# Ledger of designs, part 211: VH-VL binders against q8ixk2r445to577

Target 1, 133 residues: q8ixk2r445to577
Amino acid sequence: FFGMLQNKGLTDYCFDYNPPDENQIVGHQVILYLCHGMGQNQFFEYTSQKEIRYNTHQPEGCIAVEAGMDTLIMHLCEETAPENQKFILQEDGSLFHEQSKKCVQAARKESSDSFVPLLRDCTNSDHQKWFFK

## First folded at step 10 (VH-VL)

Design y8 (framework fv_axatilimab)
Fold by ESMFold2-Fast, scan of step 10:
Structure y8 (fold): chain C 133 residues (1-133), chain A 123 residues (1-123), chain B 107 residues (1-107)
Amino acid sequence: as target 1 above (133 residues)
Amino acid sequence: EVTLKESGPALVKPTQTLTLTCTFSGFSLSTRGVGVGWIRQPPGKALEWLANIYWNDDKYYNPSLKNRLTISKDTSKNQVVLTMTNMDPVDTATYYCARLTYYGSGRYGMDVWGQGTMVTVSS
Amino acid sequence: DIQMTQSPSSLSASVGDRVTITCLASQSISRYLAWYQQKPGKAPKLLIYAASSLQSGVPSRFSGSGSGTDYTLTISSLQPEDFATYYCQQSYSHPYTFGGGTKVEIK
């Protein structure tokens, strides 16, 4: 399903991807920004392959977490989703990253006051609860 | 009533550093979604965006200015400071600060502006 | 960077005229567009945000429309105080960019 992916604990914040160069879709970190309701840089698709897809630009991007990292970054989508691009959206709203066995949490970016989604040990925190709006 | 006012030197020599201060009242830069931006306008020319700083201390800069810009805030003093290094005569302009207001649902604008301060770069 | 092109760069009009100013973005900006009015020697004033929403205190004769790459500011019946330069501005991505401006002059 499509929509803006909003956090239950960090009020009014949504997944946002706005790379500095529109011609380079991959390699940058996914951020959290105030939800605007208009799609584009905040419009994501959750697929049957458990991908969180960003398809407003060409080529299409898929959110991934590299081994040993905790940041969500944009990779190119593949015909068969690799394990580092698979997230299970659970009934309680948690986004479980299968390869790392961790959950996506809204958190303050290290050395900054900006907010980003990061992998953390799974808890029942509202900062780990997400829904499509 | 919301007000913003720019202050700084009127004259700067080439290669010097410019420091401008935006002092505001009627709002707090700790309020979620609020920011302050800097814009300049050379005489007779169009508006050019320089930098934004937000309530959460997120900062964005115009890449055309070659990393010459630094923006910071002091929330307790209601001030935002812009520093621009290596000034050149082409940087002669009126410099404005403005409040960034997020209206929700993508509704965003610079709703209140300072009066502007003229900076002349000459030897 | 997203380039904003305004047309015309200037126009002459009479009080009571309908004035239309256009703004073209080099890529889709999903209605992340504002319009400003600037009078000589003064700071710009916000007229329209989100392509079509009228700022509080702005007269209803001003309206904005558009989507994708094409946006329009309309003044339905020009008044003496409306002679000014108008700018569009995108906030879809940083850097924010302004159009070149449209000067509305007395005929």
Scores: ipSAE 0.005, ipTM 0.539, lowest interface PAE 15.8, mean pLDDT 86

Design y80 (framework fv_axatilimab)
Fold by ESMFold2-Fast, scan of step 10:
Structure y80 (fold): chain C 133 residues (1-133), chain A 123 residues (1-123), chain B 107 residues (1-107)
Amino acid sequence: as target 1 above (133 residues)
Amino acid sequence: EVTLKESGPALVKPTQTLTLTCTFSGFSLSTRGVGVGWIRQPPGKALEWLANIYWNDDKYYNPSLKNRLTISKDTSKNQVVLTMTNMDPVDTATYYCARLTYYGSGRYGMDVWGQGTMVTVSS
Amino acid sequence: DIQMTQSPSSLSASVGDRVTITCLASQSISRHLAWYQQKPGKAPKLLIYAASSLQSGVPSRFSGSGSGTDYTLTISSLQPEDFATYYCQQSYSTPYTFGGGTKVEIK
């Protein structure tokens, strides 16, 4: 699958990656932003290795969760996907991070107008349900 | 002041299970970006990382020892416990616990260490 | 596993000497590297984190540099209290491997 990865609970919001320097795509946090339908910074590919790839800029990035963190960060894709880059998109729309055994949830930063995907204990909340559009 | 202290048996017989407790003060494992790791050092040898546990209960194990290691935390008691099964004389080492501090962009350092506890595995 | 090769295994130097210790990773670790000092009979002490950042309370004569696979720890003017074994550690990928250590002996 590929396209805009949209949240069921925050219905107007999609995964978005806007690196400050397009020549250094790694190390920055994935955010949620209003879905614009144009691809670009919101275009992701879900691969057979259970990676979420960002293909808009080169080199291609893969979403990862670093040890002890709950934020989704852009890393370089590896020839064999490491466990921290594997997300299982389940039949119910849950995006399950295998290594941590937690689910990706749409959340608001406490003191900000911004929204971000965060790892949280898995629940049946619509804020943890995702689909490609 | 941040302190960590290891406790557990000084002598373990082959095939037994080792349980080590790290008791700490001056910080909380409920604080975002904090963790506790276990490291060992056989006499005269290099340091070897064993396991980490983080504020969000994420757990990471050395794959060469994964089937023998369990790490857990009790945030209310300020304790982290490491269990290692099927002890062997080659597991004789000084065992350390240390605080993990996040410095941004996925980078951690072990900024405060316990004094270490010597564990000898012998019949 | 990422292998960390540390060189030299040991060295002897005089007070005031510039000492350089190297650490080579078997693959790029994106500056996820820390340096530790261990004195005989004591726990290790963090000197440098994120390849080049000096830990609070550590003397400015210690510095770290490097990127990719190649990293160095430099002591600009060796002092008697710097007798110790120094270790690098990568935290890029599990297992978080240490180098073999470099023993610095003062002449």
Scores: ipSAE 0.300, ipTM 0.775, lowest interface PAE 2.9, mean pLDDT 89

Design y81 (framework fv_axatilimab)
Fold by ESMFold2-Fast, scan of step 10:
Structure y81 (fold): chain C 133 residues (1-133), chain A 123 residues (1-123), chain B 107 residues (1-107)
Amino acid sequence: as target 1 above (133 residues)
Amino acid sequence: EVTLKESGPALVKPTQTLTLTCTFSGFSLSTRGVGVGWIRQPPGKALEWLANIYWNDDKYYNPSLKNRLTISKDTSKNQVVLTMTNMDPVDTATYYCARLTYYGSGRYGMDVWGQGTMVTVSS
Amino acid sequence: DIQMTQSPSSLSASVGDRVTITCLASQSISRYLAWYQQKPGKAPKLLIYAASSLQSGVPSRFSGSGSGTDYTLTISSLQPEDFATYYCQQSWSTPYTFGGGTKVEIK
C-alpha cells in the first residue's frame, strides 16, 4: 500500500512529515495535519517488512517508536527492518507496533492545538483506525 | 537529590535465581520519558546492558539473556526489581541500576547511577 | 547487534595534553551515542549525550563530535581527576551496546 495515511476517527487528518531542515531527515516527530491530497510530505508506503516508509529522500526514512516512548519519529531505513520500525496494518485498520504491543492513535499534542500519532493501548476506537488514500 | 541504590545477595550458587532490587528517590517512574535500566560489569571487563523498564511499563531485554531476565517496577515504592535465573560463575559481576533520561528526538542517557552491588557466583 | 569498537584500548598522557578517543559503530547510529567516564571502583558517570551535548555539571574541557559510524570524545586539557576508563554507548537499536573501553592513564 502507498498514499496518504488517513485517520478514520479524526477524519480530515493524515500522517505528515515535514522536517525543518531538508538535510536532516531523521530524528523529528511525525505529526498529523489536514489532508491536502497532494502527496509530498503526506506520502507514505507500507512495505513487505511492515515498515511505514517516507519515500522522499535517499536514504529513505522509516517511522519508528523508540523504547519507552509513545511518539513516532523518523529513522533511517535498514536493510533488515529493526523491531522498533515494524507496524502490522491489520484488516480492521489498526496499526499495531510489534515491539511495544501497542496501537497507533490520533491524539492531541500536549499543550497545543496540533495533533500527533501516539502509541496507546489497543482499543476498538476509530482514532486507532488508519487507511491509505 | 536523585539517588539509586542496588540491593541483593553478594553470593549466589550455580543454578540459583538472583533477585536484585533498585530503590530510588528524587524522581518518579510515572514521569513521562523516565526509565530505569540494569547494567553489569564483570571484573576487569566492559559494561553490558541487561534490561530497561520505562514510565509506561515498556520492558526491553538484552536478547542474549532474555530467557533468563525479568524486570518489574513498583512505582508506589520507588523500586525496580531484576530477576535472573540459572546463575553461572560467568555471571559474576558488579550490577548497577541507573536512571534513563530522555533528552529529546529519541536520545536517552543514563544520567544517575547506583553505587553497584557485587554478585559472586561460586559453589 | 551493533558493535562498538573503541580505540585506543589504553593510552598514557600528561596533564595538559589533548586526548582523543574514537568510537566506531558497525552501522550508522544517527548520533544516538553517549560517553561515560568510570573511575576505579566507582559507577560510570554520563559525560556526553546525543553525540555532542555536554551533560550538566561536566567540565567544558570534554567535548563530543561525529556522525554516522564515527564518533570522537576529546579532552582538551587533561587534568589529574580525568584518570579513568571511558565508554561509548549506542542507543539507536537494542541491545544497547557499549564499546570495550579506553583506559586513560596520567604519566
Scores: ipSAE 0.026, ipTM 0.688, lowest interface PAE 7.1, mean pLDDT 88

Design y82 (framework fv_axatilimab)
Fold by ESMFold2-Fast, scan of step 10:
Structure y82 (fold): chain C 133 residues (1-133), chain A 123 residues (1-123), chain B 107 residues (1-107)
Amino acid sequence: as target 1 above (133 residues)
Amino acid sequence: EVTLKESGPALVKPTQTLTLTCTFSGFSLSTRGVGVGWIRQPPGKALEWLANIYWNDDKYYNPSLKNRLTISKDTSKNQVVLTMTNMDPVDTATYYCARLTYYGSGRYGMDVWGQGTMVTVSS
Amino acid sequence: DIQMTQSPSSLSASVGDRVTITCLASQSISRYLAWYQQKPGKAPKLLIYAASSLQSGVPSRFSGSGSGTDYTLTISSLQPEDFATYYCQQSFSTPYTFGGGTKVEIK
């Protein structure tokens, strides 16, 4: 699958990566933003290696969560996907982070009106359900 | 100054449960990106990783020992506790606790270690 | 389980020598590798994280390099305080495994 990765509970919001420097895509946090349907910073690919790839630049970026952290950040894709870059998109739409055994949830950024995807204990919440459109 | 110190019994009989406490100062396990790990070293042998616990209560265990290990933290007391069931003479080792530090765009490293506590399993 | 093989298991060297220690992973670990120094009777000390990043406070004579399955720790000019056992550790996949250690001894 590839396209805009949209949240079922936070219906108008999609995964969005808009790095401050367009020539350096690594190290910044993935956010959620209003889905615009134009691809670009909202275009992601889910691969057979369980990666979520950011396909707008070379080298390609892969979403990762470092051990003990809950924020999704952009890393460089590796020849063999490390555990911190593996997400299982389940039949119910849950996005399960293999290394931490937690689920990606749409959440309000602390003390802000902006939204971000964060790792949280897995629940049956629609805020933890995602689909490509 | 960051310090960690292990405490627990020096002698354990086969089949007993080992409980080790890591008491630390100079940092908090409520700080994002911080964790504490346990590592052991049998006399004259290599280091073996046992378990990690992080600020957000994420827990990782060595799969070969998973059914024997439990790690927990008490953030208010600055303590991490490791329990290991069904001790055997081959578990005789020096047990260390160490702080796990996230280096931004880098990886975790165990940057400060306790002095270690020797646990002998015999009889 | 990722096996970490260190070579050599021991070496004898003199002060001022360049020392290289190799760590081979049984599969690619994408630079999720740290190096530790352990002096007799003491706890290990972190030298290098992320394969090549020098820990704060560690002398610049220590350096790490490598990618994929092959990693190297280099001590450019061995000092008396560097006689110790060195360990690599991968954190790419659980269990996080250490190499067997390399003992650097006085010649």
Scores: ipSAE 0.012, ipTM 0.647, lowest interface PAE 8.3, mean pLDDT 87

Design y83 (framework fv_axatilimab)
Fold by ESMFold2-Fast, scan of step 10:
Structure y83 (fold): chain C 133 residues (1-133), chain A 123 residues (1-123), chain B 107 residues (1-107)
Amino acid sequence: as target 1 above (133 residues)
Amino acid sequence: EVTLKESGPALVKPTQTLTLTCTFSGFSLSTRGVGVGWIRQPPGKALEWLANIYWNDDKYYNPSLKNRLTISKDTSKNQVVLTMTNMDPVDTATYYCARLTYYGSGRYGMDVWGQGTMVTVSS
Amino acid sequence: DIQMTQSPSSLSASVGDRVTITCLASQSISRYLAWYQQKPGKAPKLLIYAASSLQSGVPSRFSGSGSGTDYTLTISSLQPEDFATYYCQQSHSTPYTFGGGTKVEIK
């Protein structure tokens, strides 16, 4: 699968990655932003290796969650995907991070009107359901 | 200066529960990206990782031992506690706690270790 | 579980020698590897993280290299204080397994 990765509960919001400039594509948090339908910074690919890959800029990035953390960060893709970069997209639309045993949830950024994807205990909430548009 | 020190019983009988406390100074488990792990080493054998706990209370356990292990923290006391149930003579080892420091790209190292505490399991 | 095989299990060397220790993973670990030094009766000390990054305070004679399944720790000019047991550890997948250790002894 590939496209804009949209949230079922937060229906107008998509995974969004806006690096500070085109020469610095890694190290920043993935956010949620209003879906614009144009691909670009909202275009992601779910690979057979269970990666969520970002290839709008070069080099290609892979979403990861650092051990003990709950934020999704853009890392460089590796030859063999490390466990922190593996997400299982389940039939019900949940995005399960195998290493942490948690689900990706659309959440409000602390003390802000902005939204981000975060790891949370799996609850079967619509805010934990994702689909490619 | 960052220091960690393990404390707990030196002798445990088979089937009993082991409780170990790691008391640390020079850092806070409120700091994003910081964690504390537990590692053990039976006499003359290799190191074995047991469990990690992080600033956000996220916990990771060795799957072979997860039914027996509980890790918790008390951030205000600068302590991390490991509990291991149903102790057996094969669990005889030196138990260490160590600080986990994030070095980027998802890679952690255990940069400061406690001195270790020897736990003998015998009838 | 990912198995970490260290070779050799022990070696004898003289001060000034170049020492190489190898760590082989049963599957690719994408450089999620650290090296530790342990002296008798002491806790381990972090030498290298992320396969090749030298921990602050560790002498530059220590270096790490490798990718995929094959990793190496090198001591370019062995010093008396380097006689110890060395362990690799993968942090790619739980459990975060250690190698069996390599004991570096005086010749």
Scores: ipSAE 0.007, ipTM 0.617, lowest interface PAE 11.4, mean pLDDT 88

Design y84 (framework fv_axatilimab)
Fold by ESMFold2-Fast, scan of step 10:
Structure y84 (fold): chain C 133 residues (1-133), chain A 123 residues (1-123), chain B 107 residues (1-107)
Amino acid sequence: as target 1 above (133 residues)
Amino acid sequence: EVTLKESGPALVKPTQTLTLTCTFSGFSLSTRGVGVGWIRQPPGKALEWLANIYWNDDKYYNPSLKNRLTISKDTSKNQVVLTMTNMDPVDTATYYCARLTYYGSGRYGMDVWGQGTMVTVSS
Amino acid sequence: DIQMTQSPSSLSASVGDRVTITCLASQSISRYLAWYQQKPGKAPKLLIYAASSLQSGVPSRFSGSGSGTDYTLTISSLQPEDFATYYCQQSRSTPYTFGGGTKVEIK
């Protein structure tokens, strides 16, 4: 699967990564932004290694969550996906982070009108359900 | 021509909140790919990374201290502020701020450091 | 967390000696490694970034090498100003961790 990764509960919002510049593709938080249908900064690929790849720039970025944290950040992709970069996209749209045993949820960024994907305890909430369009 | 300088109290009592300010010159935190980080070093011990803030206001915290740390910037004043709550004698250290420079392929380095400010936590 | 183990913790050397310091990561860090020099009472100074790239203004006698989990800092011919403590630091994942340091002392 590849395309824009949209939230079922926060219906107008998609995964979005707008890196500082084309040479600084890692180290920053993935956000949610209004789906624009143009790909580019909202274009992601779900791979057979359970990665969520950002293929807009080279080298390719892969979404990761560091141990003990709840934010999704961009790392460089590895030839063999490390555990912190593995997500199970389930049939119901849940995006399960294997290493932490938590699910990706659309949430409001603290003290902000912005939205971000965060790791939360898994629930049956539509804010935890994602699909490619 | 790039300089950074830490300022704050030299003595803090246990349970108090520490506020440190990094004032810099010769660069702007509005420049893409630039950040400022905080590092501490207890007397005779190794360096420990605390937190980073970047030109786009992205923030990263050491998870072991995350509940105690807040980092913020005032780009117009060329300042970065770190607050640390519930100070304990084990937090006695020299605190440094440093510029983060991007070298490509996701790699950063701390290329210019402040002189450091000693913070002693005691009653 | 990724642990960074430096060897040795200290060494004694003479001017003109070749000095080698090793840094071992508990997991592969894909060359997300920097080396810093710290003199007593002073802030650290960046020597090497991206495992092997020499920072501008740093003497060519300093070099970095390595990949995966194993990294080395080499000083090809030690000078009087090189007596200091050296630290490696990984920036592959948070928390960004430093090695314990290697003190290079006068013999």
Scores: ipSAE 0.000, ipTM 0.534, lowest interface PAE 14.0, mean pLDDT 86

Design y85 (framework fv_axatilimab)
Fold by ESMFold2-Fast, scan of step 10:
Structure y85 (fold): chain C 133 residues (1-133), chain A 123 residues (1-123), chain B 107 residues (1-107)
Amino acid sequence: as target 1 above (133 residues)
Amino acid sequence: EVTLKESGPALVKPTQTLTLTCTFSGFSLSTRGVGVGWIRQPPGKALEWLANIYWNDDKYYNPSLKNRLTISKDTSKNQVVLTMTNMDPVDTATYYCARLTYYGSGRYGMDVWGQGTMVTVSS
Amino acid sequence: DIQMTQSPSSLSASVGDRVTITCLASQSISRYLAWYQQKPGKAPKLLIYKASSLQSGVPSRFSGSGSGTDYTLTISSLQPEDFATYYCQQSYSTPYTFGGGTKVEIK
């Protein structure tokens, strides 16, 4: 699968990686932004190794969640995907983060009015259901 | 190199439909990441965004006007057409078309604008 | 809708002055902001995109800064050709909205 990773519950929003410096893509939080259909910063690839890969810029980035954290951060892709970079895209659309046993949910960012994907206990909420356009 | 030019009637009567054409050169609307938008400006007032169309035929409208607006493209003719129904004197404005360019990181700007065409709604 | 408030609505300045124009968004726009210059009878010209990136061909005396809800356009040393109306514009959410404009007039 590849394309724009859209939320079923927050219907106009897609995974978006929007670093302040395009030459420094590592270490910043993945956000949700209005789906624009133009690819680029919203173009992700779901790989056979269960990575969510950002291939628009070099070097290529892979989404990760650090132990004990709930935010999705851009990291460098590794030759062998580490456990913190593995997400299982389920048949019902949930993104299950294998290492933490939690699901990716569309949520309002604390202390702001923007939206971000966060790890939360798995529910049947449409805010935890994702699909590639 | 890149140019856009608006064309359409200078005078429109209340209740009529306005049709504006943007003809461009120096780029293709088949190129990923490119679009064309329409913006208007009433005399002495601020700019107001109307609609965008992108290379993939995605269309976005100002919600306050969307029941009145239609945007379409003819990629082979390098044209984008905007129609606005039920014109009113308050719609008197200079109408601009502009190229939409993707600047990375999800951000777009209107980097090249047409000269604008004045549309007066009266009588 | 996201409302963009520009201040001041107008200012008088002399050649060589430092001019600062502020744009306030009603909610965070994550630097999805552009600045445009418009001279009387002319179409707007893009000056700055992505809040702080200078458009090719625009003089280095123009700069943009800001994040969240608060953004600033600065002209470090005003030149005669800079007397114009300036607009900010957000593209974070539809409808894309412009500020009310700031008219920079000769003193």
Scores: ipSAE 0.005, ipTM 0.545, lowest interface PAE 13.8, mean pLDDT 85

Design y86 (framework fv_axatilimab)
Fold by ESMFold2-Fast, scan of step 10:
Structure y86 (fold): chain C 133 residues (1-133), chain A 123 residues (1-123), chain B 107 residues (1-107)
Amino acid sequence: as target 1 above (133 residues)
Amino acid sequence: EVTLKESGPALVKPTQTLTLTCTFSGFSLSTRGVGVGWIRQPPGKALEWLANIYWNDDKYYNPSLKNRLTISKDTSKNQVVLTMTNMDPVDTATYYCARLTYYGSGRYGMDVWGQGTMVTVSS
Amino acid sequence: DIQMTQSPSSLSASVGDRVTITCLASQSISRYLAWYQQKPGKAPKLLIYYASSLQSGVPSRFSGSGSGTDYTLTISSLQPEDFATYYCQQSYSTPYTFGGGTKVEIK
């Protein structure tokens, strides 16, 4: 699948990657922002290797969660996806992170009006349900 | 002052289970971004990472040893325990525990280490 | 697994010398690399994290550089207390792997 990855519970928000430094595409946090329907920084690909790829820049970025953290970070894509970059998009819309055994949830960033995707225990909440397009 | 100290048996027989305890002070394993890891070093050899446990109880194991390793924490006692089953003479090593500290953007370093405990596996 | 190849395995140097140690990753690790110093009979000590960030309390004569697969640790003016074994370690992907070590010996 390709498209905007939208939250079922936080219905106006999509995965968004807009690094502050365009010369360094990796190491920055993935955020949630109002869905604009124009692709660009909200356009992602879900691959057969269970990666969520960001193709706007070269080299291609792959979303990962670093050990001990709950934030989604952009990494470089590898020929074979490492476990920290694998997300199972389940039939119910949950995004299950294989290495941590947790689900991606839309959440408010502490002391901020902004939103971010975070790893949380899987609860079947609509804030943990995602879909493309 | 941050300190960690390993404890456990100095001698283990082949096929037995090793249990090591890391007792620490000066920090809490309930603090976001903090973890404790175990590393070993056979005499005269390089360092080998074994397992990590983090503030949120996330656990990571070296896949080559995963079937033999269990890591757990008791946050109230400031302890992390590593269990390793089916010990073999090749597992003879100094075992270290170390604090994992988050330096921003998900980067970790093992900034404070215990003194190490020597475990010899022989009959 | 990501293999970390460290070179040289050992070197002999004199006080005041500039020492450079190299660490090569089998794939790009995006600067998720740390350097450790280990003296005989002691636990390792963190010198540098994220390839080039100096740990608090570590003398400024230590510096790290590199990106992608190629990383270096430099000691600009070797002191007597710097004779030790140095290890690199990647934390980009599990298992977190260490290099084989470089022993810096007195000449």
Scores: ipSAE 0.028, ipTM 0.690, lowest interface PAE 7.6, mean pLDDT 87

Design y87 (framework fv_axatilimab)
Fold by ESMFold2-Fast, scan of step 10:
Structure y87 (fold): chain C 133 residues (1-133), chain A 123 residues (1-123), chain B 107 residues (1-107)
Amino acid sequence: as target 1 above (133 residues)
Amino acid sequence: EVTLKESGPALVKPTQTLTLTCTFSGFSLSTRGVGVGWIRQPPGKALEWLANIYWNDDKYYNPSLKNRLTISKDTSKNQVVLTMTNMDPVDTATYYCARLTYYGSGRYGMDVWGQGTMVTVSS
Amino acid sequence: DIQMTQSPSSLSASVGDRVTITCLASQSISRYLAWYQQKPGKAPKLLIYGASSLQSGVPSRFSGSGSGTDYTLTISSLQPEDFATYYCQQSYSTPYTFGGGTKVEIK
């Protein structure tokens, strides 16, 4: 699967990565933003290694969650995917982070009108259901 | 002032289970982004990371020792406990606990350490 | 596991010398690296986090640099209190691995 990774509950919003510095894609948070349908900073690929790859830059970025954190950040893709970069896209649309055993949920950022994907305990909420468009 | 202090037995017999307690003050393990880790150092050797526990109860273990290690926290008591089963003379080391602080954008550091507690494994 | 190799394992230096310690990761760690100082009989002390950020309270003569797989700790003018063993540690992925240490001894 590849394309814009859209939320079932927050239906106008897609995964979005727009780093402040084009030459440094590592360490910044993945956000949710209004789906624009143009790919670019909203274009992701789900790989057979269970990675969510950001393919608009070289070297390619892979979404990761660092130990003890609940935010999704951009790492460099590795030849062998480390555990913190592995997500299981399940049949029901949930995106399960193997290392933490939590699911990716669309959430409002505190004291803000912005939205971000966060790791939360797995539920059947539509805010935890994702699909490629 | 932030402080951490390790406590536990100084002498352990082979095959026994070691239990170490880290008691801290000046911060809370309910604070987002904070963790406590355990590190050991055999006499004259390098540092070896053992396990981390974080504010959200996420636990991470050194895979080479994972089947022997358990880490837990009691946030209300400001304590983190490490248990290591089946002790062997090669596990003789100074054991440290340290606070893990997140500085943003993937930057972590163990910014405050306990004094360490020496554990000798012998019959 | 990411292996961290420090060079040299030991060095002898005099007060006022510029000291350089290198840390090599077996794969790119994207500057997820910290440096620690350990004096005999004492716990380690954090000097640098994020490859180049100086920890509060650490003297400005300490600096870190590097990217990818290659990282360096520099002490611009060695002081008597700087004779210690220095360790790098990567935090890019678990397990968090330390280098073997570099002992800075008085000449």
Scores: ipSAE 0.087, ipTM 0.739, lowest interface PAE 5.2, mean pLDDT 88

